# Designs tried in a protein design chat: miniprotein binders against a7ua95r516to809. Part 15

Target 1, 294 residues: a7ua95r516to809
Amino acid sequence: ASLSLLSISDLVPDLQFIFFWMSNAIEILYFIQQKSPAYMQTIELMDDKAGSKESLLSATISANEEAMTILEEVIMYTFQQCVYYITKTLYVVLPGLLDCNPFGTEPSSEQCRRAAGVCVCAVCVMPEAVRRVVSVFQTTSDLLQQYQVHSEIQSQMFAYLFFFTNVSLFNQLIDKGPARGWFQRSRVLQIQASVKILLDWAKGAGHNHLAQKFFAKFCSTVTILASPPQQLSQMSWKALCAEHPSLKPVQLHRILTQYQLMAELGPLPIWQPSSEDEAYIYRTVDLLESFENH
Short names: E, the ipSAE of ESMFold2; O, the ipSAE of OpenDDE; V2, 0.75 times the mean of E and O plus 0.25 times the DockQ between their complexes.

## First folded at step 3 (miniprotein)

Design m4 (at its last look DockQ between E and O 0.21; V2 from the best seeds 0.00; counts 0 for: pae E 21.8 > 1.5, placed apart)
Fold by ESMFold2-Fast, scan of step 3:
Parts: C-alpha cells; sequence; structure tokens
Structure m4 (fold): chain B 294 residues (1-294), chain A 102 residues (1-102)
C-alpha cells in the first residue's frame, strides 16, 4: 500500500551525507596516526644549529593533537547522528515484530515450498515487519561498506543498533506484553522465530558475536517463555540465573510469573529467589531497561 | 617513464573532456589507472582516481564518481600528502551535494 515516511529508504540521502563526513574524518585521523611518528622522527634527526628543533617539535605535536581532537569530535558527532536517525527508524518498526506471524504468509510460504519443501517454509518466512527491521540493518551495512568505514567503527555501530533493538523489544514485551497477549505460548513462538531471522541476518553479516552479546536479554526472555513446562520445571532459580546472567532478578521474576499465569498444564514449580536477590524482586523501577545508561 | 606515460594519458583525457569527448576521456583514464596500479604508486593512484572522478562527475555519472573518489581518498590518505586529501574531500563534498539534490 502506501510508503512509510519513516522507512530507512527515506533517510538514505541524509545518511549518505553523514557517512561521507564520518568516513572522511576517520581516514584523515588514521593518516595522522600512521604518518605522525615518521615526521616526528625526521625532526628529531634534524641538525639543530639554530635552536629551532625543539620549537618545531612542540608546534608539530600541538598541531597534530589539535587536529586529532577536532577529527575525533567530528567522528563522534557524525556517529551519534547516524545512530540517532537509524534508531529513530528502528523504534517505529520494532513493535511490529512482536505482533507479526512468520508462519502462514501466502507468497513467501509458497516460494519456500517450491525451493525446499514444507518444513523449510515454516522457518524461512519473513513477514513484512521483520523485513523492515532487516532492511534497516542491511541498508546500514551497505552504507558502511560503500564508504569503506573502518571495521572497528562498523562494529561499534552494530553494537549500538543491536543494544537499542534489544532494549526496545524487551521493554515493549515486558511493559505491554500482558495486555497484548504476547506471553501466550503461540505468540512467544512467533516472536522467537522472528528474532531468529534477525540473528541469522547478523550471523551472515559477520556480526554474530555482537548479536549474541547485545541480544542476550531479549533472547533469554523468549527462550524462557518458549520453554516447554517439563523443561522449565527441571530448573531452579539458581540454575535460571546462571543460564541467563543478563536478566536482573526483578526481570527474571516477572518473566516466570507471566509464564505461570499463561500455563495451561497445572501448577508450575515454585522458583525461590536467593536471599541476595529477594530484595530486588520488588524494585519495579529496575524492571525496564534504559536507553541512556547501557 | 611509466609515471610520465600516466601523466600524459591524464593530460590527454582532460583535453578530450574539454573538446566534448567524455567517452574518449574515460577510456584514456582507464588505461592510466591500469598503468598506475601496476606501479603501485600511492600518490599516482590518488591522482588518477581523482581525475577519473572529476571526468565521471562532469559526464553525469555521480554514483560512479562517488565510488572512484573514495578510492582516490583512500590512496591520498596513504601518501602523507595533505593537499591530495584536501582536494579529494572538496570534490567529494561537491559530488555528495549533487547526489542529495537528485
Amino acid sequence: as target 1 above (294 residues)
Amino acid sequence: TSEERVRQLVEQAKQALKEGRPDEALRLMEEAIRIAKEMGDEELLAHVFHVMAEIMAEHGLLEQAKYILFLALRHAARTGNPELVEEALELRAEIIERLVEE
């Protein structure tokens, strides 16, 4: 139907300009860092008959440090601007991921069946909501590659984008999930399948380690919620804390409470928090994650 | 020398462009880049990619010019010559501005 005014495609021209400035600043910074020692050595070897060698060294060091400071500020500013606009777009599309069904999409399901059979189509379906999120990540990757931005900066960019995605999805699920029915097993399995598509994209893009690190909280949450009652009943509070260290005690307690409320198979085991964790279970102020203090 | 041959090709390409023959200018630059690559001279590579980008931009090939100019900038950064870096940044700013307007 109608195009989204907040799609990543709408931001590409502006992002190209910002990536241009960032890439240029990074290259100049790299140049100064690589060449400065050689020039300093040349000055050091100079014959200092006029007593100018020390002044020239001081002036060169001062000029290089000033230039590097300005370039670092430009890099930081342009990086923050890219992150701001990309995450603003992500924030709009991410809630749809919690409502989408990666199973039963007619055109994609038919295509998957033709390619690899029925079992494959159930896993490979990419709903529009998931496609929009992947499109943001892919466009970002394409721009970083087009401008040949250093791999370290690319890693920092995706680290933050994955962090933002994780916090956004986790907060949406915990805050609005009960009212929206997102904790029901069928919905959790749909969410898990959608998240797997994002993680598979990240792995294919060479960012598996970042995805594993920064999606840990949301992945732990959906893993627990998707667990069959028999498997979950075999785990103690201590075991769950050890397996899901990214979850705070209040977060784990909320997740397990929702699991019990949605269970159809009778009473679930009583998970007793540790003495150290007990006080934190009731701190609702710590329930949701902050975008500001990661 | 091979370097003098590259510079001759660059001058011939600039002349061809002035005379309204951009396709000939691009062909001459392709040959200049081939020779510069064989030499592995970073300063010469920065120069030939920069001139190629100028010709492409003048011929309306802005996306291609942007990519080629990024290659020019990478080679310029490796030379230790700030004038080459500055020239590449100035042209790239012009090309990006024109692309954003499209």
Scores: ipSAE 0.000, ipTM 0.108, lowest interface PAE 18.1, mean pLDDT 74
Fold by ESMFold2, look of step 7:
Structure m4 (fold): chain B 294 residues (1-294), chain A 102 residues (1-102)
Amino acid sequence: as target 1 above (294 residues)
Amino acid sequence: TSEERVRQLVEQAKQALKEGRPDEALRLMEEAIRIAKEMGDEELLAHVFHVMAEIMAEHGLLEQAKYILFLALRHAARTGNPELVEEALELRAEIIERLVEE
């Protein structure tokens, strides 16, 4: 089946509906949290000759407490639905980043080819694999702005999308890398360049801090694999753990053993895990990451 | 049944409002809300909160009406009935327009 039919543009109508509900719930929650004290004060100042003030005050206190609970649930539910739809499309396009050769690619559109030497569209000059991922992020950003979703929710959305991207890329590299030749040094350098283009988009979009935080595991992996053998061989296990705290011992060990194999540095281990870590370097339950936020 | 009692209270509140007694209408609706909450009936809660919001809006309590109307909207959405959702959204738009004018 054609996976290219799972584009983000096919989901825009559903996302528009979900963002509409989420944005309204956020606005009402903000009002309750920030302006409700003044509103309750106005009720207390009412002239209440018929006793309506007491009934209204009791009803508004009860409704206010119930509304806070409901609004938080609506916001969480709509956020989770957005994440579900967006990550479904993202999961389909992310593997292409690992197969992408960003060096020497032609412009991706006829307009950019005809205007050779003039960069009028940064998306047009991206490798197609990177462009597909950026399209998901850009469409998400455009929708969040269109519905004026609060900046805190926008940050949380991209934090999760970057987390998801990191887990997906890391798991595929670790799991499929040997069979696909992705641990070959020339391939790793191509992967590093493709990811740099994606990170440059994130920086230009105002999400640099989030991208650096949530891509840490995958970026650490690629940094290690891209290192020249002479430089990497001189670093101790402890130094590598300190430089790459996002990597678990089993993950770091697997990356280094694949590196040593592909760099033809001989079969004897170069990097000696600490005594504490020796018990954990073969724990397969810790090798791949979960898509759940822990 | 408890549902019949809630609907009776709502009709009595509407009649009291029609007769120019909004304070009595609000008291009747407070009791209706209490019973409907105990029942957990989503459609009934949507109806009761919607009517309460209308009464509050007519009484000039637009911000409070907006709060109550959100509860109506939530319960309406849970029923899966798009007409109830549309009715709540229409009232919400009216209340917001009045708030902006003030």
Scores: ipSAE 0.000, ipTM 0.153, lowest interface PAE 21.8, mean pLDDT 78
Fold by OpenDDE base, look of step 7:
Structure m4 (fold): chain B 294 residues (1-294), chain A 102 residues (1-102)
Amino acid sequence: as target 1 above (294 residues)
Amino acid sequence: TSEERVRQLVEQAKQALKEGRPDEALRLMEEAIRIAKEMGDEELLAHVFHVMAEIMAEHGLLEQAKYILFLALRHAARTGNPELVEEALELRAEIIERLVEE
């Protein structure tokens, strides 16, 4: 099937299967870790002939160790598969977020239209492009809850998904933004509003800390670009670095350079990189974020 | 055959349980497991552990049954037979449901 046609809803059956296995494997692993000692103690207390007990205990220990190893592999595999499928879906819907006009009158979702009235729920008032992204995360959250996946695994999954989303959006904005006009103030404000809606969802879903952490780079970029020229032109390089520590010097320099071009500002000495950062601003290899470092 | 012996032991274990002799049932199942392990028959092991889990669950040993069922599931998975895996998962779901209701 063409990646372009793949919706999260189409993946739900496969994801359900994977989440089922993942949850079961986690639960069983936890059970073995917690209950195996008690079980062994119970076997030890049985009045069986000494030689039979020792053999049974040894066999049980060996079986448990092997089982735990297999379960860990299953957990890792299923986790990776979930991430793989979900990120594919995100890859399809994320570009729409940058082109979204959240201030426009977009029609309510088709699902809410079928309910005999104007649904004013948070999802229904979302722009379609934002709703599609949120739907991926919400579906993921719902599945994780449905299958009662351990909270730590849920956190790790959302951490990765937010990381992926941030990298994708950041790279697209930096690479294509100038050509697509996304650095224009009006467009930046639209992007900022769209991201805010996503962050509000994440907050409501209990993932506020993770969202703030992993979206920091994209949010910093948008914040700088959304700043009025009069305000931004008064901020020094050092001040901007301090305020936006998630941005590498090369990234900040690129953003400011593009901002300067867009705003038709002359050279601003105040934005000149420090002597310490001067060598780093030319490291173009560090300009875009990598997916491999997570 | 060793397989026939395992099956006999399983049936004897079931009978012992019906007669209110759970200790004897467990002993018989342990012997069945031993023989099945010696045979290296994953399908037979899956079956033996499955039955053991059923027996334990019927006698109110739900936590223990859950553990034994994991062993059943493990061996079932090694067979590559999805039906055996599904059977073990169904029993697991049943045991979990019973544990929640308790």
Scores: ipSAE 0.009, ipTM 0.231, lowest interface PAE 9.3, mean pLDDT 85
ESMFold2 (binder alone), look of step 7: mean pLDDT 81; pTM 0.772

Design p1
Fold by ESMFold2-Fast, scan of step 3:
Structure p1 (fold): chain B 294 residues (1-294), chain A 105 residues (1-105)
Amino acid sequence: as target 1 above (294 residues)
Amino acid sequence: SPEEALRIAEEAIRLARELLERGDPEAALEVLEEAIRVLERAIEETGDPELLKLAAEIAREAAYILFLAIRHAEKRGDEELARRARELAERAERIAREAEERLRE
């Protein structure tokens, strides 16, 4: 089977098993946390003949700490497994988001619906590539709800999935974008529209704050590339950095340099750094390189 | 060699776990970053199915330890450390996936 045949629905039976184990471990952990204080209070109220109460209390504390540690390990392991399979699927479908056109695509029969007893076809179509990405997030949400996973774990999972999606899209756009024509204005506007569909899904799902936080880098990059060259050339380096705080100065410099190489500028440059701005970039790069993880 | 690189990565992951257990997530992340870099190089250099399988297993263990590091950093309110741990976890997951995909060839 080719990678293009992999879908999130193919993984659902395996994911159901892992989510079931994770949910059960979370429930047991919560049960211990809720009942531990009452049980410990019961031990504290017992009469002590010759230090037997201290021994029992110490043993109970130790046993509870060990049980909680094991449950946390099970939760983290099952969380890691879910994230692994979900991100594996995302990595296959995400590049399609950068190549699809949400404008002027033919509506499918699935997008036709009855309205006032008449079949009406939607004018706006979600591209298949965007639908595949949304399906991964929707299936994840459905499984978290089906197995009643605590909201904190749900937030952590979507935080990681959005982070992964952001990094994957950013890396694809920066590394492959110039060669694939993704820096052309028409393509950038298509990418921006596709990302908006994804962000709108996240808002509808109750994850707007996480999406805003973890998609910030990719959204800033697309916003810069969609900006008119004349507007960019009017802004100072300090103002550009302040407007896009999710981008490191070295990343912003790389984006602008690639944009400048791809565009025909005529008599006005896209953006021209001052000697002061250039010195700031190089000074900052020296520090950022010591913190560069990926 | 790829074999030697995988042995180094395996030992580094064991050390990172010990550092995290001792409450030193900063040191643990530095060690994990080196282990991940070594794993990335090793999978590029080898076509041996046994080594690719081992690399995938080591990478999955690294990802698990990194998720524990994320939790540790979040409890301390250290958003930058948590961000770094997430970046490394993503790299570890990618290594495991790439090694497994190559095993299909």
Scores: ipSAE 0.000, ipTM 0.285, lowest interface PAE 13.8, mean pLDDT 74

Design p1q1
Fold by ESMFold2-Fast, scan of step 3:
Structure p1q1 (fold): chain B 294 residues (1-294), chain A 105 residues (1-105)
Amino acid sequence: as target 1 above (294 residues)
Amino acid sequence: SPEEALRIAEEAIRLARELLERGDPEAALEVLEEAIRVLERAIEETGDPELLKLAAEIAREAAYILFLAIRHAEKRGDEELVRRLLELIARAIRIVLEAEERLRE
């Protein structure tokens, strides 16, 4: 077992059964869709001496409709079960991504001694926390490929997994960020680098478009928080809303408020909400994202 | 008893696999049809989680053999046999889903 697969390894046997069921149900559904018209035509051409032709057609249509309905339910149910188990695993490993440092390790005294006082090696490595998240995505991809699940279903799976990851990371950052120090500039840059590793994985796996679409909210949040004070202070509320359309007014307001506090920009509000948005910045129910409304 | 029914279904699975290996998907279907009927009844009569798990496992194995039987029927161009196999697969899958749902409760 790979170290990168430790988080999901216990679920692999169960996931194999579920993916097997899904793959076979999809194949049979396609078979029925492809062959049903030809079979019906064969019945239509039969010599109906006893009046059995209409009964046979009716029975065949009913049986095919029942089989397709059940297969669609199996595909839906197995898809939902995969999503449930995979996202449950993701939920456990995702917070670690917000705390890890991909810019290397602090140099030891021994390393500094060998370098004779000049040591510059800021390199981005994949931290264990990021490896665990990537491992969940890679294992999912491997299983979908192993069982030859149709590419459309694979795309739907990763669309939802990216959606879930985006919501989870956004909610964690907004809700727990102040207490955990995640809004500090150095931590935001670390988070940005870690997210880039996930996005690079998605691009390599052929899911760049899905990643760009479903990570938009978290990426917007990190982009704003990583902006230099001189750059961000030059942007109006309207400009920020236009640049980051995925953020709701209450979300953008919360992010900018945290930014002002962390950057120590003074007591005056730099970013004034438009009169149209002012009513919405106080809707607490809209602050955190729902895993169900997308 | 449900325990006896599950034992009978397991034996039917073994026989169906042998029949399919011999190239007889029609005979395999007949044997699995009886196994599925027995499993359907066993699931209705039991609330025991261990028996529900076993029924789901046997139904999964039955579905697997039925999927293999479909490939044999396709090679023969037997569209009627494919239809009958699909109908039985739907029943096997229904057993798995029902057992799993009850185990979740």
Scores: ipSAE 0.014, ipTM 0.411, lowest interface PAE 7.0, mean pLDDT 78

Design p1q2
Fold by ESMFold2-Fast, scan of step 3:
Structure p1q2 (fold): chain B 294 residues (1-294), chain A 105 residues (1-105)
Amino acid sequence: as target 1 above (294 residues)
Amino acid sequence: SPEEALRIAEEAIRLARELLERGDPEAALEVLEEAIRVLERAIEETGDPELLKLAAEIAREAAYILFLAIRHAEKRGDEELAIRALELAARAIRIALEAKERLRE
C-alpha cells in the first residue's frame, strides 16, 4: 500500500505544473537573448531629449540582466524539483530490480486458462519491479515531450536519472549484496537480464549514448560477476582494469573478492593488483559512489 | 486581506485576457502588473493552504496571458512591450513556484 502511494502516477499533476513552467521559462529566456540586442540598438539610434537615451539604455540593460538572472534561477529550480521528485520515486522502486526474476513466466489474470487444475497462460509478462522502473522513465519522457522541452534539457534530465540509477544500484549491490545473496551466479544473471530491459528501453527512447555512459560502472560490475569461472580466471588484473575502466581499484578488488567467495575458486587470490594500484585497494572511502555530480 | 487581494487579482486576470483578445496588450500589461503586485503581497501574508493554492493558480494564469502578450509584441516588433511582459512573467512564475513550495510544508 505504501509503494502504491509513492508511485510516479501520483506525482504527474505536480510534475505537469513544474514542466510547464520550466518549458515556458526556457522559451522566455531564449526570447530575451534574441530580442535584447536589437532593442538596445533601437535605443542607440534614438535622437530624442539630451540624456534620456543614455538613461533608457542603462535601465534596459539593468532590467534585462535582472530578468535573465530570475529566469535562469526559475529554470534551475524547476529542473531540480523535477529531478528531486522523480529520483525519490526511483529510489523506492529500484531495489526491487535486484530481487526480481525476468526468466519467470507469470500468468496474466486476463489471459489465464485452467487445464486440469493448472493455470496456462498465452503470454509472458515483464516483472512488476522492472515495469515500475520503466514506468518512471516513460512518464518522464512523455511529460518532456508533452511540454515540448528542448532536447538539450531532456538529455540533461536523463543523464542525471541514469547517473542516479547507476549509483543507487551499484551501492545497493556492493553494500547489501553479500547479505541478500545477490552475488550468487543465478541471481546475477537475473539482475543482468533486468538491466538489459532498462538499457533496451533507453535505446528505444533515443538515449542509448547516455545509458552507455552513465550505467558503465553497474554494467561492468554485473558483467564481471556473471562471467564464467574459466573465462574470468584467465584474465589478469591489468586486463580486467583495461576492460572495466569505470571501476576504481578498490571497487574491482571488492567485486573479485566476492566472485572468488561465490565461485569457490580456492583460498588464494588469483588476481594480484598492480604495484600502482596496491595503495588504492585499501581506500574504503572510495568503495561506494556519491550521489553528487562531479 | 489576502482573500480580498486574491479576488481582485482574479478579476484583473479576467480583464487582462479580454484586453489582449481585443488587441490591446499595453492595457493588459497594466492590469497584470497590478495583479502581480497584489499576489506578491498576498503570498507573503498568507499561511492558508487553500489561499496559497488559489494564488498559485492565479499566478499561473497571469504568466500564461503574459506569454501570449510576448508573442503579440514579437509579431508587432515591439521590443519594449516584450521586455516589460517578460519581466512581469518572471515575477508571476516566481509567485507560483513560491506558493507551491510553501504548500509542501
Scores: ipSAE 0.006, ipTM 0.262, lowest interface PAE 9.6, mean pLDDT 76

Design p1q3
Fold by ESMFold2-Fast, scan of step 3:
Structure p1q3 (fold): chain B 294 residues (1-294), chain A 105 residues (1-105)
Amino acid sequence: as target 1 above (294 residues)
Amino acid sequence: SPEEALRIAEEAIRLARELLERGDPEAALEVLEEAIRVLERAIEETGDPELLKLAAEIAREAAYILFLAIRHAEKRGDPELAKEALELAIRAIEIAVEAIERLRE
């Protein structure tokens, strides 16, 4: 029960000190990189005995190289900690995206209704469940900006957060979708609209390229499920694989099977897997996505 | 003297490593905090390139041990200990950078 109350606001104090440390480590790394060449040149121009000069130069090079290695490790560690706390919060709020109605119909969950009733945000156009997810991304963006974290690190952060969100939503939909009714066309259209709000936020934040890249699997899934039967029934297995290369054969097969059930379609020869894919449509180990990428 | 201060810091770092290996990161952190304070004072009082090089090396060793302490804290699920260790690690790195910058500045 306590886990359902976890919010990004609860983690802000912890995130603030980690971002502070990461920012400081990055600045110190850049300082060493910028100043090291000047100091090497200064040492090289010294009039001292050749042996003494070479010892100082060697010691300075070794010290700078090891300091940079340690700073890189600190940056990596603090980055991983930020990712851990942020994704832990995302994991709690993301299922709500699959269960909300952005078209203005009453909230689908009882908790969503209670939140809307208590909060003045009940009048907002954006559904509460979507707003919770956007709040996590916005707070992350605000902290990165507040501590002046370099754009490359910001891009890496959002790349991973989008990757995590994509995997989490895809796994939730595939694993729990049938029991929750999420494969019904009306629900899929609601999910598509909610995802569009997230993608629009990402575009506004300057992360459109990352969002398009890392949401590919979930977007492909929703696009297929939202396709009209007349249109989808004319697309071959090969054409679907070409248009949705992020989907594995077992994943595409599961999606099409669910679509056939919901649209009350009979077996379609056009959706039969190619000879090269036939062995792979039953690989259950490949059905759900991993949160770890090698 | 700065020489004596650096000797004390070096011995403190050795003790901190042993404490961490024994599974006492809290004690290791206290010893490292003292070593860092000694290093900060030493670099303020010296202009000798040889002592600045030594201070940078000792500070680098301190930062490495503190990084190990952070990993220890993470495995134990202790975010406060990780915070303290990371803050000290950044401070040790700042000392190394300052010592390097003061070489022929």
Scores: ipSAE 0.006, ipTM 0.228, lowest interface PAE 9.7, mean pLDDT 77

Design p1q4
Fold by ESMFold2-Fast, scan of step 3:
Structure p1q4 (fold): chain B 294 residues (1-294), chain A 105 residues (1-105)
Amino acid sequence: as target 1 above (294 residues)
Amino acid sequence: SPEEALRIAEEAIRLARELLERGDPEAALEVLEEAIRVLERAIEETGDPELLKLAAEIAREAAYILFLAIRHAEKRGDEELARRAIELAVEALEIAFRAREELEK
């Protein structure tokens, strides 16, 4: 199947429309929730026969419940559409992050300088691949702000986008890393630097807590692979499991095996799974992460 | 015909937008109420995918203008106008959803 060639810029007009719909549906929902109690109190205070008053209250409740249901469906639909289009764009640009060099790539430095113009220190060393990912997140943030989408929905959006990014990067590194050379120490350090740029963006955007929570698995993986041999060899399997609770036993074992091979630490495994985890290191069905569909 | 009905609804929406931009949300609501009625009938009567797509698009535009009308009513403190605009916006969104569901059959 053909992959989408659309950039985030190509989707902005459609995303603007969807975010406008979402924002207004949320505001209308809140308006109904605020005004309904006051209106019902007004009906209750009327000098009228109980039967007529009860009929009016029932009709108002029914109409408000139906309106709220429809608005909730619109909010859900528009949210799902935004997530779909944004993640589809992310899926195309994310592999480049694992294969870029933030240290000394001339074309990427030139493009960052041209894009930033007068900001010579802040963005002049950002690789093109990292800039593409950051642009997706920044455009999403700008649109949420432009249409004044409530902070709770904004948090849910970035929670999912970070979750998606984490799963995508982790799966690609684990599945394709050996063949692509991504477990070589020089490449791991480049990946670590690129990820740091994404995490710094998230912190600057006010999403540090979400980024820490949803990038945990990929960050743990990169942290282990970037560790010096003398430091990592001092840690037991149990200590590594405790420090990296997001990693499943099979995932941790795979990462440590690749580290051992790339570091040329000899034929014998340095890190031995606990007796309790031995059965789980062979559960290949748990190696890659699944995208959760809500 | 459903095709002519959708053309009428689209013209009504353009007029409603102009009325709202001139600060006449009451007149805009009257025009949009007629457009929504026409859209509802057209969707019930047609099975043509292209007409259903057009109806959904027109219904979405109607809801958009109604959202703007709600904000106008809120700025004026006109709770009755806001309530009417909300009811019509909900109806327009329901029509858009039904057109999409019919299209997916």
Scores: ipSAE 0.006, ipTM 0.279, lowest interface PAE 10.2, mean pLDDT 76

Design p1q5
Fold by ESMFold2-Fast, scan of step 3:
Structure p1q5 (fold): chain B 294 residues (1-294), chain A 105 residues (1-105)
Amino acid sequence: as target 1 above (294 residues)
Amino acid sequence: SPEEALRIAEEAIRLARELLERGDPEAALEVLEEAIRVLERAIEETGDPELLKLAAEIAREAAYILFLAIRHAEKRGDPELAVEAFELAKEAIRIAWEAKERLEE
């Protein structure tokens, strides 16, 4: 149990070495790309007292090409290792985010202490399960800053981490949601509030655009499930698809069908796609079935 | 022996850092170039995972110091020294990566 419940803190020493390697390789690669023309000109302008300038130029070109290949491999490997360790930790803590209640079960005295002399009734608090997820992202951000990793690489890393988180949460919700009662509107609102805390962290960390992009599928799913069934039944299929472009028509149809089965207000008429949308849905299903069967 | 070679390389890294801190990047590069040669030989001679891991760590430190030397040379307006430091830094990274790949075998 202890071996399968890794803390991000346990991985920090290993991650520090990997980030150090990645940062150095990125910096050297950028110097090759940005400074190589100037370096070549410097060699050409050197006083050729030894008569070896032509050999030096040829050797420098070959060495630069070899170094770029090696550095790209090092960057890719170290990036993949960071993502591997971080997502392995996330995989363990993410299910807790779907099963926590962020709404105000905390004692009033603790809320007053946190308000620092101004007593405010807090409806939503950060549960330990959400804090565990946030701490993984915060530690990653801290390490990227400590080793001065370029913002572009930082953005790529958080794009992968958010994509992984989105897929993991979506799969958990779809696979286990009905049995766990997660499709009930009251539970979905708890999930929505917990995810909002995570998204607010991402906004504060400067990753709002990435979070909006890569959490879109899960956020659309939660938004649909949080909507009153009556409101959804009054929307056209085209309007539903337009509001949720991150969901493929087949995914949206399956979510709505499952939601009708779990609806607190009882059974609703099934949402019917247009003949065009229906044809697209069935063609997509046929392709997936063909791939699995052949 | 590979063990003695790695001890020599580690001491050379410390000396190079001190030389760079004193504002003598030319001397620091000479010391680092020798350390890199010693590291390459040690890696070729050893199959011991602990020694390969240590060699990779020393090579990483060499690359970092060389990167600092590049910035120092550029600030001083010495592009020839920056080119030399950059070439050595690439070699240090290559050595560290080769040691790591051999560990994984």
Scores: ipSAE 0.011, ipTM 0.316, lowest interface PAE 8.9, mean pLDDT 74

